# VH-VL binders against q9p5m9: the designs that were tried, part 9

Target 1, 257 residues: q9p5m9
Amino acid sequence: MAKVTGLPEFEDLHTKRKWMLNHMAAAFRMFGRNGYNEGTAGHVTVRDPIDENTFWINPLEVPFSLMKPSDLVHINSDGEIIGGSKMKYNTSGFAIHYEMHKVRPEVICVCHVHSIYGKAFSALGKPLDMLNTDCCVFYNNHGIYFDMDDVISMPEEGRRTAKGLADYKAVLVQNHGIMTVGTTVDEAAYLLSLMERSCQIQLLIDSATKVGERKHVHPTRAKAIRENADNPVGLYTAQQPNFLYEVACSNGELEII

## First folded at step 1 (VH-VL)

Design V03 (framework fv_danvilostomig_arm2)
Fold by ESMFold2-Fast, scan of step 1:
Structure V03 (fold): chain C 257 residues (1-257), chain A 121 residues (1-121), chain B 109 residues (1-109)
Amino acid sequence: as target 1 above (257 residues)
Amino acid sequence: EVQLVESGGGLVQPGGSLRLSCTASGFTVSDYYMSWVRQAPGKGLEYIGYIYSGGDTAYASWANGRFTISKDNTKNTVDLQMNSLRAEDTAVYYCARGYEYDFWSGYMDVWGQGTLVTVSS
Amino acid sequence: ALVMTQSPSSLSASVGDRVTITCQASQGISNYLAWYQQKPGKVPKLLIYAASTLQSGVPSRFSGSGYGTDFTLTISSLQPEDVATYYCQQSYSTPPEYTFGGGTKVEIK
């Protein structure tokens, strides 16, 4: 396992794209391995490094655990396929993800999957409690989007989700699940798995203890942990063990650039 | 039954001091954020400060240095010591229970009946 | 400073009317907003927390909505016992920086 000492830098943007697509495919494989998949549900979008107004997304019919860089679909802001595998993709999912990219240009990656504990916790309509040090990156750093019974368009759903996300790294979407964002694929993917584990841990604590018996991370410590942990280099680095594991398991289908 | 009862209010001269006490029944104060909130006659609600389950305290900027919150876990009470009182401190003072597990939610689900403090010569 | 602005400051409505009270934050506060009811001569009572979650024992005619900077408290069918002043409160700031709105007085005409 090699240590990573910072974000990779690329002189050639075509090499950067290849790097991004390999990390994107690896993120899907990690999600599949962890059981964060449900039929055709779940989407990752990544802003292209060569044309910043275009995006890469997963096709509908490829299992997360088998995702290859060559399977990914390249689309413009109108949702038209302009490259990649040219397979059918989830146009509704893109309409939602696009609103996050549109409002926040620094967001390179948006991750959303249908995972058990994120879905369960999202039904509670409340933020995460700081019950362990690892989840403190989310301390006052995640939003909630409350689902409405109104039938609305997917772009409007996306705009409301973006409002819920605000300037944070994650949002709990009521009765739906979790979304995370990052300045790299690795950052967003790491935050998604961390949020899922944080939801699971709190649900286990909720079932085992009375609320007054919990021992919370002190607010001043939680704030200090968030300020230290919420950094692009650290979050990228935290994902590298997962990336390297998926490369090792890919039988040559993923590449370290 | 869960209940908060304040005591210690009354008439006090400007520059004087007064100690309010809040007695909890039906729950343990050490498990919650315990807050003090005041309301001047005919005015809105104004947050004073809190004591959290671990004993740390914090105060609104205007209250810091004049008001002190403390608790006695054995007696299940929370006190507010008020010093250097001014006419502007005339208000009904409420003790309220916040959830210790909801550090960022900060809502108060149980309120005492309030105790009136009048600062006048 | 994080300021909460309520509108209107007072209103009069008839029994059975839909009443809407708004609360605006000077900056984004996610869903960290609570609503309280204070009847004349009584202590405040929690109605709603986390912007839209109804407190146990509160009638279903009360509902809350909103996220970020814009929040609404709705009484779907005003009853005589709903005569009160209603306050919003943000808890996005860590204590003791909580702030309340100025209140909305609801009266029956």
Scores: ipSAE 0.000, ipTM 0.384, lowest interface PAE 18.8, mean pLDDT 86

Design V04 (framework fv_danvilostomig_arm2)
Fold by ESMFold2-Fast, scan of step 1:
Structure V04 (fold): chain C 257 residues (1-257), chain A 120 residues (1-120), chain B 109 residues (1-109)
Amino acid sequence: as target 1 above (257 residues)
Amino acid sequence: EVQLVESGGGLVQPGGSLRLSCTASGFSLSDYYMSWVRQAPGKGLEYIGYIYYSGSTAYASWANGRFTISKDNTKNTVDLQMNSLRAEDTAVYYCARDLYSSGWYEFDYWGQGTLVTVSS
Amino acid sequence: ALVMTQSPSSLSASVGDRVTITCQASQDISNYLAWYQQKPGKVPKLLIYDASNLETGVPSRFSGSGYGTDFTLTISSLQPEDVATYYCQQYNSYPPWYTFGGGTKVEIK
């Protein structure tokens, strides 16, 4: 039986898919509630548990805050709709996300949003500083993708983004936003919201002019915190309060599996 | 394109006052911290203080109470008002722009400096 | 309060030599350290920021390293035009109190 704390285990892969789609829809609702939406921009892709070469993605015209599992679109690696909702989706967004899934099979979920503080910080072209203990999961654990002047294909942009992501959990996409990855939907979603808050906090600290000395978390401590915090069970668990809140607010459109 | 030009230096008697001006071109003062730094003949660099886009100022402990920094965004100028001058204030005075507008980075542009001599 | 100590105060080296200048902070300043070059009779010029980032237009023979309290500026192959006094500067204090090191005079023998 699936648990709301710890990493759930499933005998039946169809039950695992149902669990996954409910958590995916809840993540979108959290993103929408937190204002991470920008028109039709922003995508989440999730590797299917039954056919690992196929993916689930959000439709173009459903608001994040109203997302339900039945809205999600099931596609193959060529981008053809093979199940789920038959609604139109962002084929360019999938082409980019697919490159992360292709080179890193352990990446189950890729989250990308055009959120305010992520966009703002991404324009600085520098890594996140370790200015609080919560952001230390990103210590030497996020990359930067520098924007190019050339017009390139979406798969090529995806390959360059994957290079910037390297083997880390997040990448700051210059002048664009934040992208995070996870071994679960919950992990990737939690990391995305944490990165957004970390960007906001650093910009707030940088704007303060009459407080005191800027104090970094010592590198040794930051490394120790990252090694403790960067684990699949812990990151999954950290997202559960958000998941449970979205279920409670869904009027039965989301369920706990 | 970015330039900083200091003016107003000269000879002044001990106990006197002097006002220096720094004219900026190629950028808006409303976006940057602006600082004053001095260098006594044959000595190292010594920080005086800054002014932020909001008009907020802060000074090195030794300068606080004697030196005042102000700006005019319309004229794009930063001024340093120096009072109760002493022989030890003899130096070349530079205005400098902070690299990052939040004030967490170092100085990327400096003026050419203006000499202040405090002597009888 | 916070003191920046540079060593050596002066050095003489030959063209092509590797030159190392050190800067020590009396307290942790993370990576918030810049290096400046000041040629005789000229204004200071920014070389390096955030301890290791090379400013645009600065030759690649200049490099910086360090974190916390110990920092190094390296010139991998000294050129005649590198004769100058070099200053480190911390910018970790807030409100901004920028503290300069005492300087290191580099000369050619």
Scores: ipSAE 0.000, ipTM 0.348, lowest interface PAE 20.1, mean pLDDT 85

Design V05 (framework fv_danvilostomig_arm2)
Fold by ESMFold2-Fast, scan of step 1:
Structure V05 (fold): chain C 257 residues (1-257), chain A 121 residues (1-121), chain B 109 residues (1-109)
Amino acid sequence: as target 1 above (257 residues)
Amino acid sequence: EVQLVESGGGLVQPGGSLRLSCTASGFTFSSYDMSWVRQAPGKGLEYIGYIGTAGDTAYASWANGRFTISKDNTKNTVDLQMNSLRAEDTAVYYCARVDYYGSGSYEFDYWGQGTLVTVSS
Amino acid sequence: ALVMTQSPSSLSASVGDRVTITCQASQSISSWLAWYQQKPGKVPKLLIYAASTLQSGVPSRFSGSGYGTDFTLTISSLQPEDVATYYCQQYYSYDSEYTFGGGTKVEIK
């Protein structure tokens, strides 16, 4: 398979868009392969490289595991379809994701799923404990969206979610699931799968141990690991095995650009 | 049942060092995180730092580099080593047990009686 | 740094009165807030954790509410033994900087 080092750079923005859409579709296939889908819930939004005020999103009725770049829907900030496929998409999901893109221009990709362990852990209303070195990228680097059980508009849900996310890489959405952000599709997708596995590991440890029998990663060590691991090149690179696997499984429906 | 008893307080000159100790009884000491909190005369509570069950430590920003927390599970003690003491460090020093309920609720459920540290020339 | 602001700094009320104390966090802390009671010359005692969960042995006249940034401690019918300073504390930050509020001194008129 192709060897990837560093972040790809593109002189032609149309080629960059094609690259982004292939990585976006591959991320959905990875999410589907790992069982992160719940009906029509869950969405990924990606800021367009040509028109930064427009976004790509998944259509409502395409299974994650079958996602193709040609299935993706191009929309403007008002939610109008301006390109891509002309399939219906989750307008509520976009309204929520848009608030993250709006307040943080560096956020290229927002990933949100209703996965098993993310949903389970989100019901606890508390941050992840640093119980292994891999999860330490989230050390003081994830927030919580607290669900009020009130009836509010989706843009208001999005604004509250953005406050919970703050300037971090992830947010636990209480009773809903997990959301991650990245400067690339790959970064956000890798962080999402890592967050899901971190939730799973903590729930397994919590079910198996008495209070105080758990061995935490030292805070100083956790901070050092986070500062080393939370970098765009490293996170992009970490996702490449998943991307290449999905390309290999796609029977030509995904391309390496 | 649960008891925490601080000791080692006293008068110390500015720039000096002092070690406080907290002896725990009535619970499985090795299973709990422990914290130190201080209170200057007539002032509010101020968090210093904690030590986890794995010996991991974390400190308030102002305490980091001057104060060190350690624990000895064989003696059921948690210690606070204080260096480069200033007049502003004059306070009652409390040890407290951190209630790590399942997934880490971290509230301070039991406190010692406190030990007075006076930093003066 | 995450700042906890309590109001009022002090209050005086009569026996039987409903007393409320507020605590504001400078950023969202979900429900990870505790309330402590410190009687004059005594050690602090945990009253409430997770914003609204009453500690075992604490009288039912004490209650807590709130989420995110705004929290309230209520004493439904003030008793003489409730004279104390009350502190809120966030334990949301797993960087272990568990910030206390400035305290609210409650006195009987």
Scores: ipSAE 0.000, ipTM 0.374, lowest interface PAE 20.2, mean pLDDT 86

Design V06 (framework fv_danvilostomig_arm2)
Fold by ESMFold2-Fast, scan of step 1:
Structure V06 (fold): chain C 257 residues (1-257), chain A 121 residues (1-121), chain B 109 residues (1-109)
Amino acid sequence: as target 1 above (257 residues)
Amino acid sequence: EVQLVESGGGLVQPGGSLRLSCTASGFSLSSYYMSWVRQAPGKGLEYIGYIYYSGDTAYASWANGRFTISKDNTKNTVDLQMNSLRAEDTAVYYCARGPSDYEWLYYFDYWGQGTLVTVSS
Amino acid sequence: ALVMTQSPSSLSASVGDRVTITCQASQGISNYLAWYQQKPGKVPKLLIYAASTLQSGVPSRFSGSGYGTDFTLTISSLQPEDVATYYCQQSYSTPPEYTFGGGTKVEIK
């Protein structure tokens, strides 16, 4: 019987890496189960706990829903494969994600996947309205990156995305979708699914505007919700039901550390 | 062309110390786990410990505190420092390469020829 | 400590026989198991890793199976050059502490 309470602590960094990679693979399985996959598009990067200047990323050839810890690719800051499965990965995606890791050392995980409602909402070029209590996690806590039709290098696109993200937990990338960051894989993954649901709910409300008037969450209440919910332990904990479900469905390919 | 060559074995008195060295060629230590495994005469294989490309080490419980693994990436060598040696430490000592940086997929794809350590008065 | 138990400790079989060696872990280790062959007077050689993946250059008559606590190494048709001691090894332990089974000596009648 496995139960998780709070953020785990590790005296041994090898145990921490094993924990991290199992949670990373589980996050991909959740994204796949929820339909956040689109061919080879979408990438998640995670800073290694043993050598914090190196990163783990998903291979191009493995479906999200079948991701195993052993499939993940270990790369250095130059994008050279130094370990893991050694499969081909998205070098452009890494170039973008690396810029977030580089300027914010506390960012352990960066998630970007192609999801329907996040892509749809990102085309509107505006921030989320506080129309339900759950989305208030993003109250004054998400940015927007405006795509301006310029052809630029991937590192430069990464730097601009990092500016759009600022000090926030999420950014809406215009015409592309959602990107989230976290101090754990679980935090970033939970925030991505929460942002996707928040986009869906707002689009449903916007489509029903003739039935009644839009009722916003009061700014004081929204601020209180964000302040109480935006913490590493709380966000990690919120993802655990999803993690445990993916472990249960994995036929032993994922494990609880 | 991958080759591992151990050196430094020999006769040591009980309570003594000995340093073994393993020279690797045909690959860089910066991308591999390197381990030490021993085998007492007529007995089975016994894991001692490993060192990762980052320099992090891990040891079998019985070896922890007496045995230390280190490496020099410039010389492409990995060493095993053995202290407080006992008669039961008499064995052939192998260095071995792990091709994966996943600890749970760790296995030894190349082995040295071994070096004999005899602990006797 | 995670203990690996091999059975039998030794066996004798004829050329062409199907040989099976078992390895049991004291706790679940997923598929994190390797098999090695050590011929008399030689260094160990990797045969199988991740429980069932055959190492490059190893004859197809060798196969591995199992998951969790029970693992099997099979030689479908024993050859004279297969006389050796075979060892299983787990790589599951955290903190890292990889243990070998006691070995199975395979001889020809």
Scores: ipSAE 0.000, ipTM 0.418, lowest interface PAE 17.6, mean pLDDT 86

Design V07 (framework fv_danvilostomig_arm2)
Fold by ESMFold2-Fast, scan of step 1:
Structure V07 (fold): chain C 257 residues (1-257), chain A 120 residues (1-120), chain B 109 residues (1-109)
Amino acid sequence: as target 1 above (257 residues)
Amino acid sequence: EVQLVESGGGLVQPGGSLRLSCTASGFTVSDYYMSWVRQAPGKGLEYIGYIYSGGSTAYASWANGRFTISKDNTKNTVDLQMNSLRAEDTAVYYCAREGDYYDSWYFDLWGQGTLVTVSS
Amino acid sequence: ALVMTQSPSSLSASVGDRVTITCQASQSISSYLAWYQQKPGKVPKLLIYAASTLQSGVPSRFSGSGYGTDFTLTISSLQPEDVATYYCQQYNSYPPEYTFGGGTKVEIK
């Protein structure tokens, strides 16, 4: 197996793009394998390394579990297709994701999926409790977007979601699910799966609170865990077993760059 | 400059009704959640309800059905209609501003309050 | 129902003393807790939000800590102008039923 020693560095931005697209396709395969898919819902956007005002997004009708780098659609900030597979994509989803990229240039990847536990937990309108050590990367490091029962435009929804996300790594989007961001595809994808698992665990604990004692992770320990875990290299590294697995299962459709 | 001013308080008989108004200056109420909080003489703070930037309302369970919050974006005001008033509703009523996102539902600006006295 | 319990209900301290006020939630509210200062005859003023974030313009002698169910407000060096009643407030509930603590009255001896 390949030995992971930190963030990869590239002499050529075209090679970096190829690396990003393979990791993006692998992330979709992981999401599909984990059941984070619902029809055509869910989108990942990644900022292009060559032209940082352009983005890559998934096409509407390719199953997450079968995603290839060649399926990904390259679009400009106006949502016009400028490259890639040139397949139809969700323009409303891009309008929302674009607002995160626009206000936070360091955000390379935005992941948003319609998954069971994140969607269920998002309906509670409250933040994640620190009830296990793995979720502590989100300690004071995630927001909530509240749906006000009004019909608003997708760009306005994007702006409100961006405000709810603030400078954090994740946001619970009421009645929609989870959105995460990262400085790499791998960081955002790892955080998404971690948030989904954290929501599931809390819902299980909430269902048992009348027959068991709730034991929270102590704030000092939660803070220490977050400070250790919330770093770009560590989060990238945490995703590598998933990436390598998807490459191994891809029958040559994915490459290690 | 940026402030909230309540008006409409006064003496009212038990079973009566009263309408309070809150006028905002230096900002637009349509950009925020606006809330009402009360404080009985010598007692603590008690939440009543809020109105969203988009116009929808929510109330504390004890206030629902007796108290109604509304706003007028053109006049930049938020109103509290109080019905079926009881002696225990005697309090200073505050208008307060809160953020329009889930992690910002704390009150960063308060009015000076208006006294409502319910007695015979 | 989510209730907030503050202790002590009142305290007296000398100028320069370290003052600690605690607030307990009946169930986890993560970090969604604010602290307010209400001076005698005045309106409440926001001091701290998100359990530990100091509001702009508030003196650095005020600090907050805590997560989940246990929270603390600390005044590192009490000043005469700090005489007030302090309230905690949770804003974690949905639909929002904001709960305030009972208040802690701080006086100078």
Scores: ipSAE 0.000, ipTM 0.385, lowest interface PAE 18.7, mean pLDDT 86

Design V08 (framework fv_danvilostomig_arm2)
Fold by ESMFold2-Fast, scan of step 1:
Structure V08 (fold): chain C 257 residues (1-257), chain A 122 residues (1-122), chain B 109 residues (1-109)
Amino acid sequence: as target 1 above (257 residues)
Amino acid sequence: EVQLVESGGGLVQPGGSLRLSCTASGFSLSSYYMSWVRQAPGKGLEYIGYIDYSGSTAYASWANGRFTISKDNTKNTVDLQMNSLRAEDTAVYYCARDSYEYGDYYYGMDVWGQGTLVTVSS
Amino acid sequence: ALVMTQSPSSLSASVGDRVTITCQASQGISNYLAWYQQKPGKVPKLLIYAASTLQSGVPSRFSGSGYGTDFTLTISSLQPEDVATYYCQQYDSSPPWYTFGGGTKVEIK
């Protein structure tokens, strides 16, 4: 059973896969409930716990808010469907996400959405200011990918996105949206929703105040907050209220493992 | 002390290429945006482009396609590769640190190198 | 394209005079504007950021004001060491982040 305050441990990797898929489907339901859906855009990829060179991804035709574990598509590194649902998925999205998984083996989950405030803030091409304590997990912990070249292959775009992400937990993709990574689905999903809220808060502050009226979190404090908050257990735990809410709303289509 | 030192300037013929380097000391490039700015003799400051913490770049429209900015965090250097040089590219080239420490407010370009002269002439 | 227009291109004033330099942005840039001083033969030095905030170590006779599209740099009592060219620079646009004005040369009569 998943714990609220600690990372769950599994002796059976098939049970771990089931846990991962339920948390993945729940993350999509949270994204849909929060309005992060934009047509067929937005993808989550998760490294399989049994076959670590294979991945799970969402199908194109299922609304985020209705996602079930059984809808998820299991693919190999070449993008071939090897299990799960046989529905069509976004091959371009996988090509981009795969580059993050390829260069950073510890990245289990990559989340990407075309959410309103992430898209808006990404158009500014600058890093997030530390204007509240909650966003400080992103202090020196998010990158920017500048969309300066529109004639490149998807794998090349993925490699450039991975460079923009660097060793961080998030990247703002200019004119496109937000991407986050995590050692669990829950970590990546929580960071994505937090980044969206952080973008919204900064845009509100930027529109409402003069620069001289802004009070930034001091860099020393921001660093200390980030060092405390950027941990897998804490970030997993932060997502659990959202996970439990989606389970409660799922009419039995999601399970607590 | 915090400082920037440019190198690689000199005389180059029209149509030629030149690579400038900027060595940073007293701080890490992984925490700052770095900019290149030029100034033609007797003229004003002209922005070229920047490179950010993660290595992503942006350029003034006139520079895009001819000038490329890159960095090496291990060597703590920022490079400006200039191609297809013209007489109009004759200028002192400065590297400058954006005062925007990661997570802080932008405060302008607070540290500048002394500049390196590039002369494009036959 | 975001264009920064400085006026005047040059001025000459006496020691002790109040000097004003203006900078106009072609579109709104809030207060994302810096001012630089470049003395003859020297590298540029940051004077003011966020339109009105003095950089550490800059004399109080320098002040900046403005918001949106119209900005002013004021030297309340011109000193001989203030002979320089002054540049405004916006940092609101992305990309590129920085556009300079054409400069204003300040000389002593």
Scores: ipSAE 0.000, ipTM 0.371, lowest interface PAE 20.4, mean pLDDT 86

Design V09 (framework fv_danvilostomig_arm2)
Fold by ESMFold2-Fast, scan of step 1:
Structure V09 (fold): chain C 257 residues (1-257), chain A 120 residues (1-120), chain B 109 residues (1-109)
Amino acid sequence: as target 1 above (257 residues)
Amino acid sequence: EVQLVESGGGLVQPGGSLRLSCTASGFTFSDYWMSWVRQAPGKGLEYIGYIYSGGSTAYASWANGRFTISKDNTKNTVDLQMNSLRAEDTAVYYCARLEYSYGYDAFDIWGQGTLVTVSS
Amino acid sequence: ALVMTQSPSSLSASVGDRVTITCQASQDISNYLAWYQQKPGKVPKLLIYAASTLQSGVPSRFSGSGYGTDFTLTISSLQPEDVATYYCQQYYSYDSEYTFGGGTKVEIK
């Protein structure tokens, strides 16, 4: 684990919101830099620190790599725009994300992108194998949502996704991609990048048919690694190099609070 | 021919000790995890513990402290040392190979078993 | 603690019948489940791993299905040599000690 002083604390909730929106915009820039963008698909929702039954979401028309805090859209639980940018957003995506926030109040951030390896791996309908130490944070710590080809409402799809997520940090959405959650934007964003990379690595291993055999991390070791790695402070800290890099590249459009 | 052969079973007094041995042949013994599983008369299978290819051990919580597993790669043997035996420990004891290289932790090869009877 | 529950504990069927036995995990174990066959007086034999993958040499009349908490072993046409006790076993979490189910005894009537 990295050495840290703990999560940032704020006496003024408006300052906390500003911190949160800068980290949210930075997460989108990281996703764009890593090629996790697919047209207008993909969305991040973040629970507002002042009005905890309202949420921030990305607008449809802003490229991930150019996201600014001022671009983010503030909506209520009914999906009505109440502040921030007045730009159009993905109402279906919000309906799905809202169900995770609704049943788990500690979930501050929900991240979902249509990335290549997450989409590919999600089509297998099976959990991630523990084939390297970094992916072990997901050992017994991610679920699967089976998309049954039924035409159902987005809120119902959200409820089923929330059931698949259970109390875990991530869910593989069959034929769709990856979704992660966190107690901070940084935690959820880091877990999403880690899951995408883990999917890529497993697919690469599975393509190598004769160079070697699949060697799994032992379940006891995988559990120990997960227990060490699955902590909010450590996961927040792990994302900070990415956050700082995006701030440095932003030409003053992102700030460190 | 891949084979596991257990030995050392027999009659033991309550509170006594017994060492079981399992001899492996037909595969590279040092590359595999080895396990012990028992079955009381008329009952189901019950996992005891395993020893990793590198020599570290792990046990079912009920077995920890009374049972110890060891191996000798030069002799191709895995042993189960049983202490403070009770009537409830009466069972057929199986040596089993744990396959971990192919994406599963299944017991793919089993020995014939050796009977341990704990009785006065 | 992860508990594996098999049902029924025993069943009797006729030669040629389709036999189904079930195994339930007390928590999500994905597809990390194996099935074993133990014939009277014999050692256990691995039948199926990864919930549905048939071990080499096992007759095609055996199949496994399931994911998460609910698993099924099916014998499509029961043969006399299939008289045995069948056990499921999870290998998802060592914390649950590679737990076996209680077994299902299959007999011919």
Scores: ipSAE 0.000, ipTM 0.377, lowest interface PAE 19.9, mean pLDDT 86

